# Ledger of designs, part 6: VH-VL binders against C2 domain-containing protein 2 (C2cd2)

Target 1, 194 residues: C2 domain-containing protein 2 (C2cd2), of Mus musculus (Mouse) (e9q3c1r45to238)
Amino acid sequence: EPDELRRRESDTLLSWILTRDSWGNQWQAAWVTALNYEAEKRGGPLRLSFQKDPRPQSLQLTVEKVSSVVKSTQEKVVICHVVGETLQFLVSAGPASATGSECQLYDVHLSPFHLKVEFHMEEKREDIQIRWSFTHVPETAIKIQPQAPGEKQALGVNMLSEALEDLFKHLVNAASPSVFLSTKPTQVKEAQSL

## First folded at step 22 (VH-VL)

Design V3 (from Q3 with heavy chain D104E)
Fold by ESMFold2, look of step 22:
Structure V3 (fold): chain C 194 residues (1-194), chain A 124 residues (1-124), chain B 107 residues (1-107)
Amino acid sequence: as target 1 above (194 residues)
Amino acid sequence: QVTLKESGPTLVKPTQTLTLTCTFSGFSLSTSGVGVAWIRQPPGKALEWLAHIYWDDDKRYYPALKNRLTITKDTSKNQVVLTMTNMDPVDTATYYCAHEYYDESGEYGAFDIWGQGTLVTVSS
Amino acid sequence: EIVLTQSPDFQSVTPKEKVTITCRASQSIGSSIHWYQQKPDQYPKLLIKDASQSFSGVPSRFSGSGSGTDFTLTINSLEAEDAATYYCHQSSSWPRTFGQGTKVEIK
């Protein structure tokens, strides 16, 4: 009944957003921007700079919980708590005084990861605002591999792991990144463009 | 236990700006779905909704007063602030802040918990 | 703006009798109406949400009904402590609006 309808709606919205070409590009940019902003704001003993992973990522997301808020007959927010298998990104790290050329690249994986995803909908608008944030859970494992696997920088992996753990805990309490996506493809126009 | 409390001046002169603070506990404005509203009641008259702010910083104002009202939040202090410019004796009222009710059914919000209210008198 | 009109403005009722208060909306609001009780010199307290759902801790003698434009708050057996002013409130549209109130006294 209402719980089944909410789950069906959230699954549809989540599936729709994950297949959008524009979301994939906007998601990576927004995520990297949010991480870099939080890392610079917090500071600390390490210089951290997050970079887009050039490899495409296919997120495997499942809905854990769903709820909604109806602000009026024209305005609704669908809130999904989602679990994903693996999220990967690149980080450049070195001592806090290091310049970019003195930092080394690391491949970082989060498994599993938890997100809160909000779909902000207005009846009279054709776009949807998507807001999301990490939900801190102790089960999330952070795996770190140097980008150059045959060589390691003097910086210890355990120090980087500690810094990332602290950063992600702080990110959960910070502002959510967001993106706007069109809800309606111009189907004739899109076919002509393709 | 959810509680809200209004604070600010109880007497203002015409044309002055009123600033009221709603301090709350038992909930966070960082929680998805949470909203706080300001409602006033002139002595002996009906309730009048003024402004609303949601966890996502969505803000709503009574249209006729939109140019006089500003609502903001500080989630670290558990506070919502209402500013109303160019006060007039007709604005004399008890001002309330209230928590908007939200549940899993997605029903529209009722004001489930209210502050005690603060009487603001606008007089020369 | 949706106007809510309550009827009556005032009623004086013998203890243990039934009280009926109506609220009419100027356009359909589905079930997005809520009822509050305000005793003298107190802040309002939520009684009924979404037309018919009792809020936690509200005595069972209070009930609500209606849909669309016509809504009713009922007090099945009036108690002395129920003397108060009652307000309806709609959350279907912006701006939020309240009815003008209905004052209930013990006769």
Scores: ipSAE 0.497, ipTM 0.757, lowest interface PAE 1.8, mean pLDDT 81
Fold by ESMFold2, fold request of step 23:
Structure V3 (fold): chain C 194 residues (1-194), chain A 124 residues (1-124), chain B 107 residues (1-107)
Amino acid sequence: as target 1 above (194 residues)
Amino acid sequence: QVTLKESGPTLVKPTQTLTLTCTFSGFSLSTSGVGVAWIRQPPGKALEWLAHIYWDDDKRYYPALKNRLTITKDTSKNQVVLTMTNMDPVDTATYYCAHEYYDESGEYGAFDIWGQGTLVTVSS
Amino acid sequence: EIVLTQSPDFQSVTPKEKVTITCRASQSIGSSIHWYQQKPDQYPKLLIKDASQSFSGVPSRFSGSGSGTDFTLTINSLEAEDAATYYCHQSSSWPRTFGQGTKVEIK
C-alpha cells in the first residue's frame, strides 16, 4: 500500500484515541505516574514531582512516518512516529533534601516533541494495546517558567533543565508506559512493560 | 553493518542446561519492529526454528520444546540469551541467531542477517 | 504447524541450465514465504522474501513466484557458485517452519 494511505490510517487512529473522554483521563494519569516513577527510580540532585497541567491544551499532531510489523496473519503492530508542536506539564522541583513546602512549581514546555506510538492488534482480541514513548531529538527545546514570578527562586533554571533532559533521555530508552483501548465502550487498563 | 555472533559451550553432557548468548551490533532491540530468533541445524539435516524475541518482549517458542526453552534479552548489552534444559544427544546441532527487521515500505518475516553459528555437541 | 515440502530433494544440473525448486505449504500462507541459500559449512543467506522480492545484492538469475500453497524458486542460468542447499521458510503462522531443503550440484 502507498505511504499516504498508511499515514491517513494512523492519523485517524491517533485522532480517535485522543478524542475519547475516558481514555484521555487514564492516558494522562499513566503519563504522570510513569514520569514520577522514573524520577524516583533515577534519583539525582533534584526532587521532582510531575502533575497534570490543569489548563487545556490542544496537541497538534503530525504523522511523520508509519510502518508495520506483521507477526502472523492474526497479529499486527502499527508503528507511528508523530511530531507535536508543544507538550505542557507541571513539575514541582527543589533540592533532593527538600520537602513539599520547599519545592517550587514550574511550567514545562517541550517544543517540538516527538512520540513513537505503537498499536498492537490481534484478530481474536477485543482490545488494542497502545504503547508510547518519547523520541529524543536535538531540536526539542525544553522551556521552563516558574509559576510564581517575583518569589525568590530556590533553583536555577539551568539546573532544572539539565535534570529534565537527563530524565527524558533515560525514559526514551526504558520501558514505555501503555494503555489498553477496549473496542467495548467501558474500560481501559494501564499496563507497564517489565 | 548488522552483525550477530553466537557464544557458549561447544560440548555439553546429557541432562545439562545449555546457555547460548547472541551478541549483536548495528541494531538495537529497543527499536520498534526488531526481532531476534534462534534456529538450529543438526548435522546433515534441515533448519529448525526454536525461539523468537521481539523489541516489545513478545516471546515465541517451538511448541514441542517450549518447556525446555527460555529466551531473554538485555538491550543495554546488545544480547539475546537462549537457555535449553535437559540436553540430549539428539540436540547436537549448529545453533544460529538471526535478525528479523521491518523496513519503511513494509515488514519482514524473513531472517535477513545470520550469525556464523556455533556447533554444540551433546555427549557423555 | 504448517509443513513445507520441497521438490526435488536433489538436483544435479549442467551449468547454464535452468533450475526450478518447488515449495508446497500444507495450508495457505499467502505470500509469506522466504528462500535461503546455504553453501557447505556456511550460514544460510536470504535470497527471496515475500515469495518474489529479491533481497539486496542477490543476482538477477534468482527469482521467486507463487502464492497460497505453491511456490517456486528459479535460477534461470545456473552458475558454479550456485551449488548449495536451498530452503523455503514461512512466516504466516507460529511456529515458523522450514522446508527440508533441496541440494543443487553442478553436473
Scores: ipSAE 0.466, ipTM 0.745, lowest interface PAE 2.0, mean pLDDT 80
Fold by ESMFold2, fold request of step 23:
Structure V3 (fold): chain C 194 residues (1-194), chain A 124 residues (1-124), chain B 107 residues (1-107)
Amino acid sequence: as target 1 above (194 residues)
Amino acid sequence: QVTLKESGPTLVKPTQTLTLTCTFSGFSLSTSGVGVAWIRQPPGKALEWLAHIYWDDDKRYYPALKNRLTITKDTSKNQVVLTMTNMDPVDTATYYCAHEYYDESGEYGAFDIWGQGTLVTVSS
Amino acid sequence: EIVLTQSPDFQSVTPKEKVTITCRASQSIGSSIHWYQQKPDQYPKLLIKDASQSFSGVPSRFSGSGSGTDFTLTINSLEAEDAATYYCHQSSSWPRTFGQGTKVEIK
């Protein structure tokens, strides 16, 4: 019973943080940056380049499990396992030696998706680092659709789609994006004195 | 069943670098909340904590030894490695690795399972 | 750095009698203190965590108490196999630290 009460309080804090405008403005960019870093690091004959999707996307997350780690009286990590209904990426793919004209743009959907989200808190800081990573589960369906299918897409499409899916899985599982969110309530007034 | 075992050289000359490996079973350092520590004990003296590594790759070192210590992990091999540079006879000790786990209650972790220890002698 | 001072350094105790070991922290550490038993030529074994919580498999004659800066390990009725050195350890702050140890022998 005391563990359930602490979980409910943690859920309230996490919901507050995840609904902040600063979170909403940063999570996609952080994920795209982390994925492109992993793509560059891996290399190979097929290049993926993740792009910010101009279409609005808000993560609708349900908390499955909450735990915490207290590393000292001033340092705590709250760990949430969450599930979401759909996650969407905009991805450019082509041969590693290719210029932009040889690349094809794809929509990639994950549904459902599972994340491990960590909230790293320190007493002396006025921000919280949020780090997250993909949890691979067999129930997650990956759907890859070209945005503009044409003659270029038709050539070797089945082989490219299989290679694309495998590479996408490796990159998503390797990436661990993060953001810092301010907890200081007076931050807005300080920013206005430009 | 959680077990840990230390391995590495038992005799090291002054100024050399010591590399110790902790090989463990029954847990993974990819599990959130899990940590492994190194603790040493000079013959006939008290226990001295040296370093910590957590699942999130957070690393902590005893401040006076920070410039001599490096802790790393290889999650796929269930190993944690401690490197200590510029060894001196005063560093002669039994070196232990130990498991630390935080539970959902948020209690501070103890070193609940220890390795058998390995005596490292530093002598010219 | 938090200093843990144990008292006494050494006790020689008649079997079946009570043993009391104290650990004083140089600043408040709440209940973030742990007790270990180390028999000669063995690795340490956890007895008590978080000041008063007995670890699995530890005989009921061992108990811990205290909070803040003053902590006590008690062995209610000393057995021959309890001859060992006992250490307290704090996990409240970095660096982690241990007390200097208390050696308990059978008289």
Scores: ipSAE 0.462, ipTM 0.744, lowest interface PAE 2.4, mean pLDDT 83
Fold by OpenDDE, fold request of step 23:
Structure V3 (fold): chain C 194 residues (1-194), chain A 124 residues (1-124), chain B 107 residues (1-107)
Amino acid sequence: as target 1 above (194 residues)
Amino acid sequence: QVTLKESGPTLVKPTQTLTLTCTFSGFSLSTSGVGVAWIRQPPGKALEWLAHIYWDDDKRYYPALKNRLTITKDTSKNQVVLTMTNMDPVDTATYYCAHEYYDESGEYGAFDIWGQGTLVTVSS
Amino acid sequence: EIVLTQSPDFQSVTPKEKVTITCRASQSIGSSIHWYQQKPDQYPKLLIKDASQSFSGVPSRFSGSGSGTDFTLTINSLEAEDAATYYCHQSSSWPRTFGQGTKVEIK
């Protein structure tokens, strides 16, 4: 019972940390970069450009599983599996030869989504590497909608949306963004109460 | 069931490069925590760890042989490859690949499953 | 690197007797020691993980103990099939290292 309580508390703390606006912003930025990289790498007749959704997103994450790998006395990886309700991106899509004005902007919604978060820690390093990856992508519903639905694009939009969905699933599955967190803070930040 | 199998040449000439492939099943190198190692054993001698690769592409080498060793993975094929350059008769050994196991406690890994090994003889 | 020294190098034992093999590490490794059994012309098999945890399928007569620098593998009642070379292995630091092995023969 005490161990279960501690685990729950730890999970709650981790969830809280992962849902902070600062972390969310960093995460979204990393994902946008990674997705754009994968999109460019894949190439194809369609050009996709990902961008951060400017709308505030409240990420609600539930921790499902936490595990760890000890590579040595000085090296440890913590692995967190988390589930979120809704994740939003903006995607500009158009022909690869098209100018920016010919691209259509889409809202992309993922619900629910599963993430694997890895914390790579080494005592000799002055930073921690955080790596994200989507898991269970086939089980994730992806909704793609034009941000500005024009009356004239209704029929073409549906077909494009289906193609985009598959492409998006592929890119999401391939992307594995990472950030480095310094372990030597230069500025004292205000601590928030849990 | 986890299985590993070593494949490659069984005879190598001095100064040549050895390439061994470990093909495995029952696990994936895309799974967090998974690692595969190469270990060799000269005839009648002790076990010697050579190299290790993790799911995150972290690679470790035996320091004395680091300049001669390269370990890579192909996750899609469930393969790990070891390359060893400038082979010498002293490198004659049975070469094993092994799966490193981590339990949920995250304790240090042991090699829970091994391949059958492949004898590599270095001779002119 | 961490050096593992096993003792003894060789044992000739009568069936049903107790066998004790020791492994000493050159520095403290906590419980990050593992034991393997290797029979002639076979690959090594994991017996004990993390100093004292028996691996799946390992007979109860095998046990491990110790922490820090001194570790022991015990066979409570030796059987004929236990004739093999036993190795300790540390996973506390890089490079990974093995003991020199202890050969157990049936008398």
Scores: ipSAE 0.793, ipTM 0.920, lowest interface PAE 0.5, mean pLDDT 90

Design V3 (from Q3 with heavy chain D104E)
Fold by OpenDDE, fold request of step 23:
Structure V3 (fold): chain C 194 residues (1-194), chain A 124 residues (1-124), chain B 107 residues (1-107)
Amino acid sequence: as target 1 above (194 residues)
Amino acid sequence: QVTLKESGPTLVKPTQTLTLTCTFSGFSLSTSGVGVAWIRQPPGKALEWLAHIYWDDDKRYYPALKNRLTITKDTSKNQVVLTMTNMDPVDTATYYCAHEYYDESGEYGAFDIWGQGTLVTVSS
Amino acid sequence: EIVLTQSPDFQSVTPKEKVTITCRASQSIGSSIHWYQQKPDQYPKLLIKDASQSFSGVPSRFSGSGSGTDFTLTINSLEAEDAATYYCHQSSSWPRTFGQGTKVEIK
């Protein structure tokens, strides 16, 4: 009973953290960085560049099935399922040989999304590195579409979109975004300026 | 029921490579949080941790032996393999594989289930 | 690495007597200490996890206590079947380490 209570409290805390706008903003940034890294690493005939969606994203997230593993005093892994309505990214895609002007911009939507997330938390010096990975769950639909679909390129665009979908799935699974949680105290004046 | 069993050669010549396989049942290395370790015990001596592998393919090695040790997993076969190069008579020991257990809190890991062990003798 | 030092190395005990084994860590490990019993020609068996939690199937005469650097395994009223070597193990840091063992014999 005490353990259950502790677990519940931990779940609540985790849920609270993951639903903060500050986390959401950093989360998106981290994903963009990680996806771009993986895209570059993979290479191929298509050049992909991920960007944040400038549109405000209200992430209503539900966190479920939280568990944790302590690998050491400095390393903890938290596993959970994150359920939400929509995650959005922008991706520019074009031939690897093409100039930026030849790239098409696509909207990437995960909706609804249900992701298994493993957070690897590790103390590094004076900070805590949080690295996470997603495992795709079948309930998550991925939709990729051009921001400005042209009628004349409908067939080609559709084919590319399908290819991008597969590629995106791969990249998402391979990507390991990370952030640093600072534990350093700030001066009162500094804190107020943030 | 969780079970583990070590298999491999029981006699190895000096400088040769030892390959041991841990075959387990009752759990999967695809399950988050699961870990398997190799531990050895020279005759009449204490236990010595060698290596550990997690579900996420995170691998840990005893530092003094790191350059000689390789741990891998085959999730589909429920197997963990330990390779140890440049074997020496000093490496003669009973080698165990063990399941690492985490309670619901996940705070501390213990080896809750062990294999019976396999005696590996290094001799010319 | 964290060094675990057990005390004593050897103990000969009369049945029904209380046995106390100490394990000291070279640094604080919280409660990340585990105790194992190993009988001759057998694999080690988990007795106590997380310093004080008895593992399933372990007789009530076995108990663990301690935190930080000093830990104790206690056998209340030693039985003949308890003749074995006992090891402490830490899971606080890498590499994992064991104590040197405490051999308990029956007088």
Scores: ipSAE 0.742, ipTM 0.894, lowest interface PAE 0.6, mean pLDDT 89
Fold by OpenDDE, look of step 22:
Structure V3 (fold): chain C 194 residues (1-194), chain A 124 residues (1-124), chain B 107 residues (1-107)
Amino acid sequence: as target 1 above (194 residues)
Amino acid sequence: QVTLKESGPTLVKPTQTLTLTCTFSGFSLSTSGVGVAWIRQPPGKALEWLAHIYWDDDKRYYPALKNRLTITKDTSKNQVVLTMTNMDPVDTATYYCAHEYYDESGEYGAFDIWGQGTLVTVSS
Amino acid sequence: EIVLTQSPDFQSVTPKEKVTITCRASQSIGSSIHWYQQKPDQYPKLLIKDASQSFSGVPSRFSGSGSGTDFTLTINSLEAEDAATYYCHQSSSWPRTFGQGTKVEIK
C-alpha cells in the first residue's frame, strides 16, 4: 500500500511535469534537434530537415509503468512509459544535392506514439534532465502530407511518401531528445497541490 | 541466463595501454537500469572497483585512476570496453567485468553476475 | 570515498561453529551493503544484497544484518565448503568500494 501510494504520487508529479508549458515548448525543439542530428548522421541521397510546426499542438500524454533506479544517495533516475495521441512535425525533403528551392515541405503525423522517458535527478542540481526515446515504433502510424499542394507535388508523391515513411521510422527510433527543466520550489508546491 | 566474459591481452608492457573487452549475454545495455562495471584484484589482495557504465551512457571512474581509464559500450555487440593507459607492474591483477543488479525497487545495485576474470600481467 | 573496514581479517573456525564477520562504513550508507564470497581461483559470488537479503541459491546458513555504519555477515553453522574470503561492498556512493576482505579457514 505504501508503495502504491508512492507510485501514485510519482505518477501525478510526472504527469504534471509533462503538462507544463515549459515542457511543451522545449519538447518540440528537442525533437527537432535530435531528429536533425540523426538525419545528418545517416546521410544519404535524400536530405531531411525537421522544423517546428507553428500550429498549436495539444500534447496529451498518458504516463504508464513508472520505475526508478538509484545510482547513489545523490542520484536517481525515474523511468516511465508515455503514450501520446499525435505528434506532428514539419519536414523538408529533397535531394541531397538540391538547393533549398527544390525541397518539398511535408506535414508528418505520428499516431499513437509510445515513449520511454527518463528523469535524471541529482540532489545538487537545480534542474532535471529529461531524456526520451521512441518505443513500439511499428505500432505508430505515420501520415505524410505535402503542406502546399502544387502541381510539382503530384509527381512521385506516393513513392516519396513511402521512402520518407521508412526513413522517418528509422530516424525517430534512433533519436534521443533531451531537455532540462528547472526544479524551483514554486513548481514543487504546485505539483503537490494537484 | 546472464553471462559475462572478459577478453584481451594477458601480458602488457609498462607504459602501454591495456584494452579489455567484456562480452555479455542475457541482458542488454539498452535496457533501463542496466549497468556493467570493471573490478580488478591484484594477486592475494582485495577487490578494487575501477569503472562503471550505465544504459544511459553515464560513466563512473575510480577517481585516483580516472585520467587513465576509459569505459565505453557497444550495445549492438553487447560489449563493454575498458582502456587503461600507462600500465605499471602495480596494475597486475585479475580484471573482472560484472553486471549490476537492481531489484524492483530500483535501489542500490549489487554485482550479481561476474565474469571469470582475466589475469593481466604487466612486465617488461 | 566511503571506507569499509572488515573485522577480523582472518578466522580459523571449526566446522559447525558460528562465524561472524563485521563491516564498518566510514559514514552512513543505509542498507546499501552487499556481501560476496570468493573461493580460491574463483570469481566473487554475491551472497547478501542490501544488508539482509539473501541472493538466489544462497544457503540459509548465510545471513546479513545491520544498518547505517555497522553490518554483519553471519554463517550460522560453518561448512567445509564455506572456506573462502568474504568481502563487503557499498553501493551508496561513488566510488564504489569494497572491504579489505575476511579470510575464513577451516580448522
Scores: ipSAE 0.789, ipTM 0.919, lowest interface PAE 0.6, mean pLDDT 89

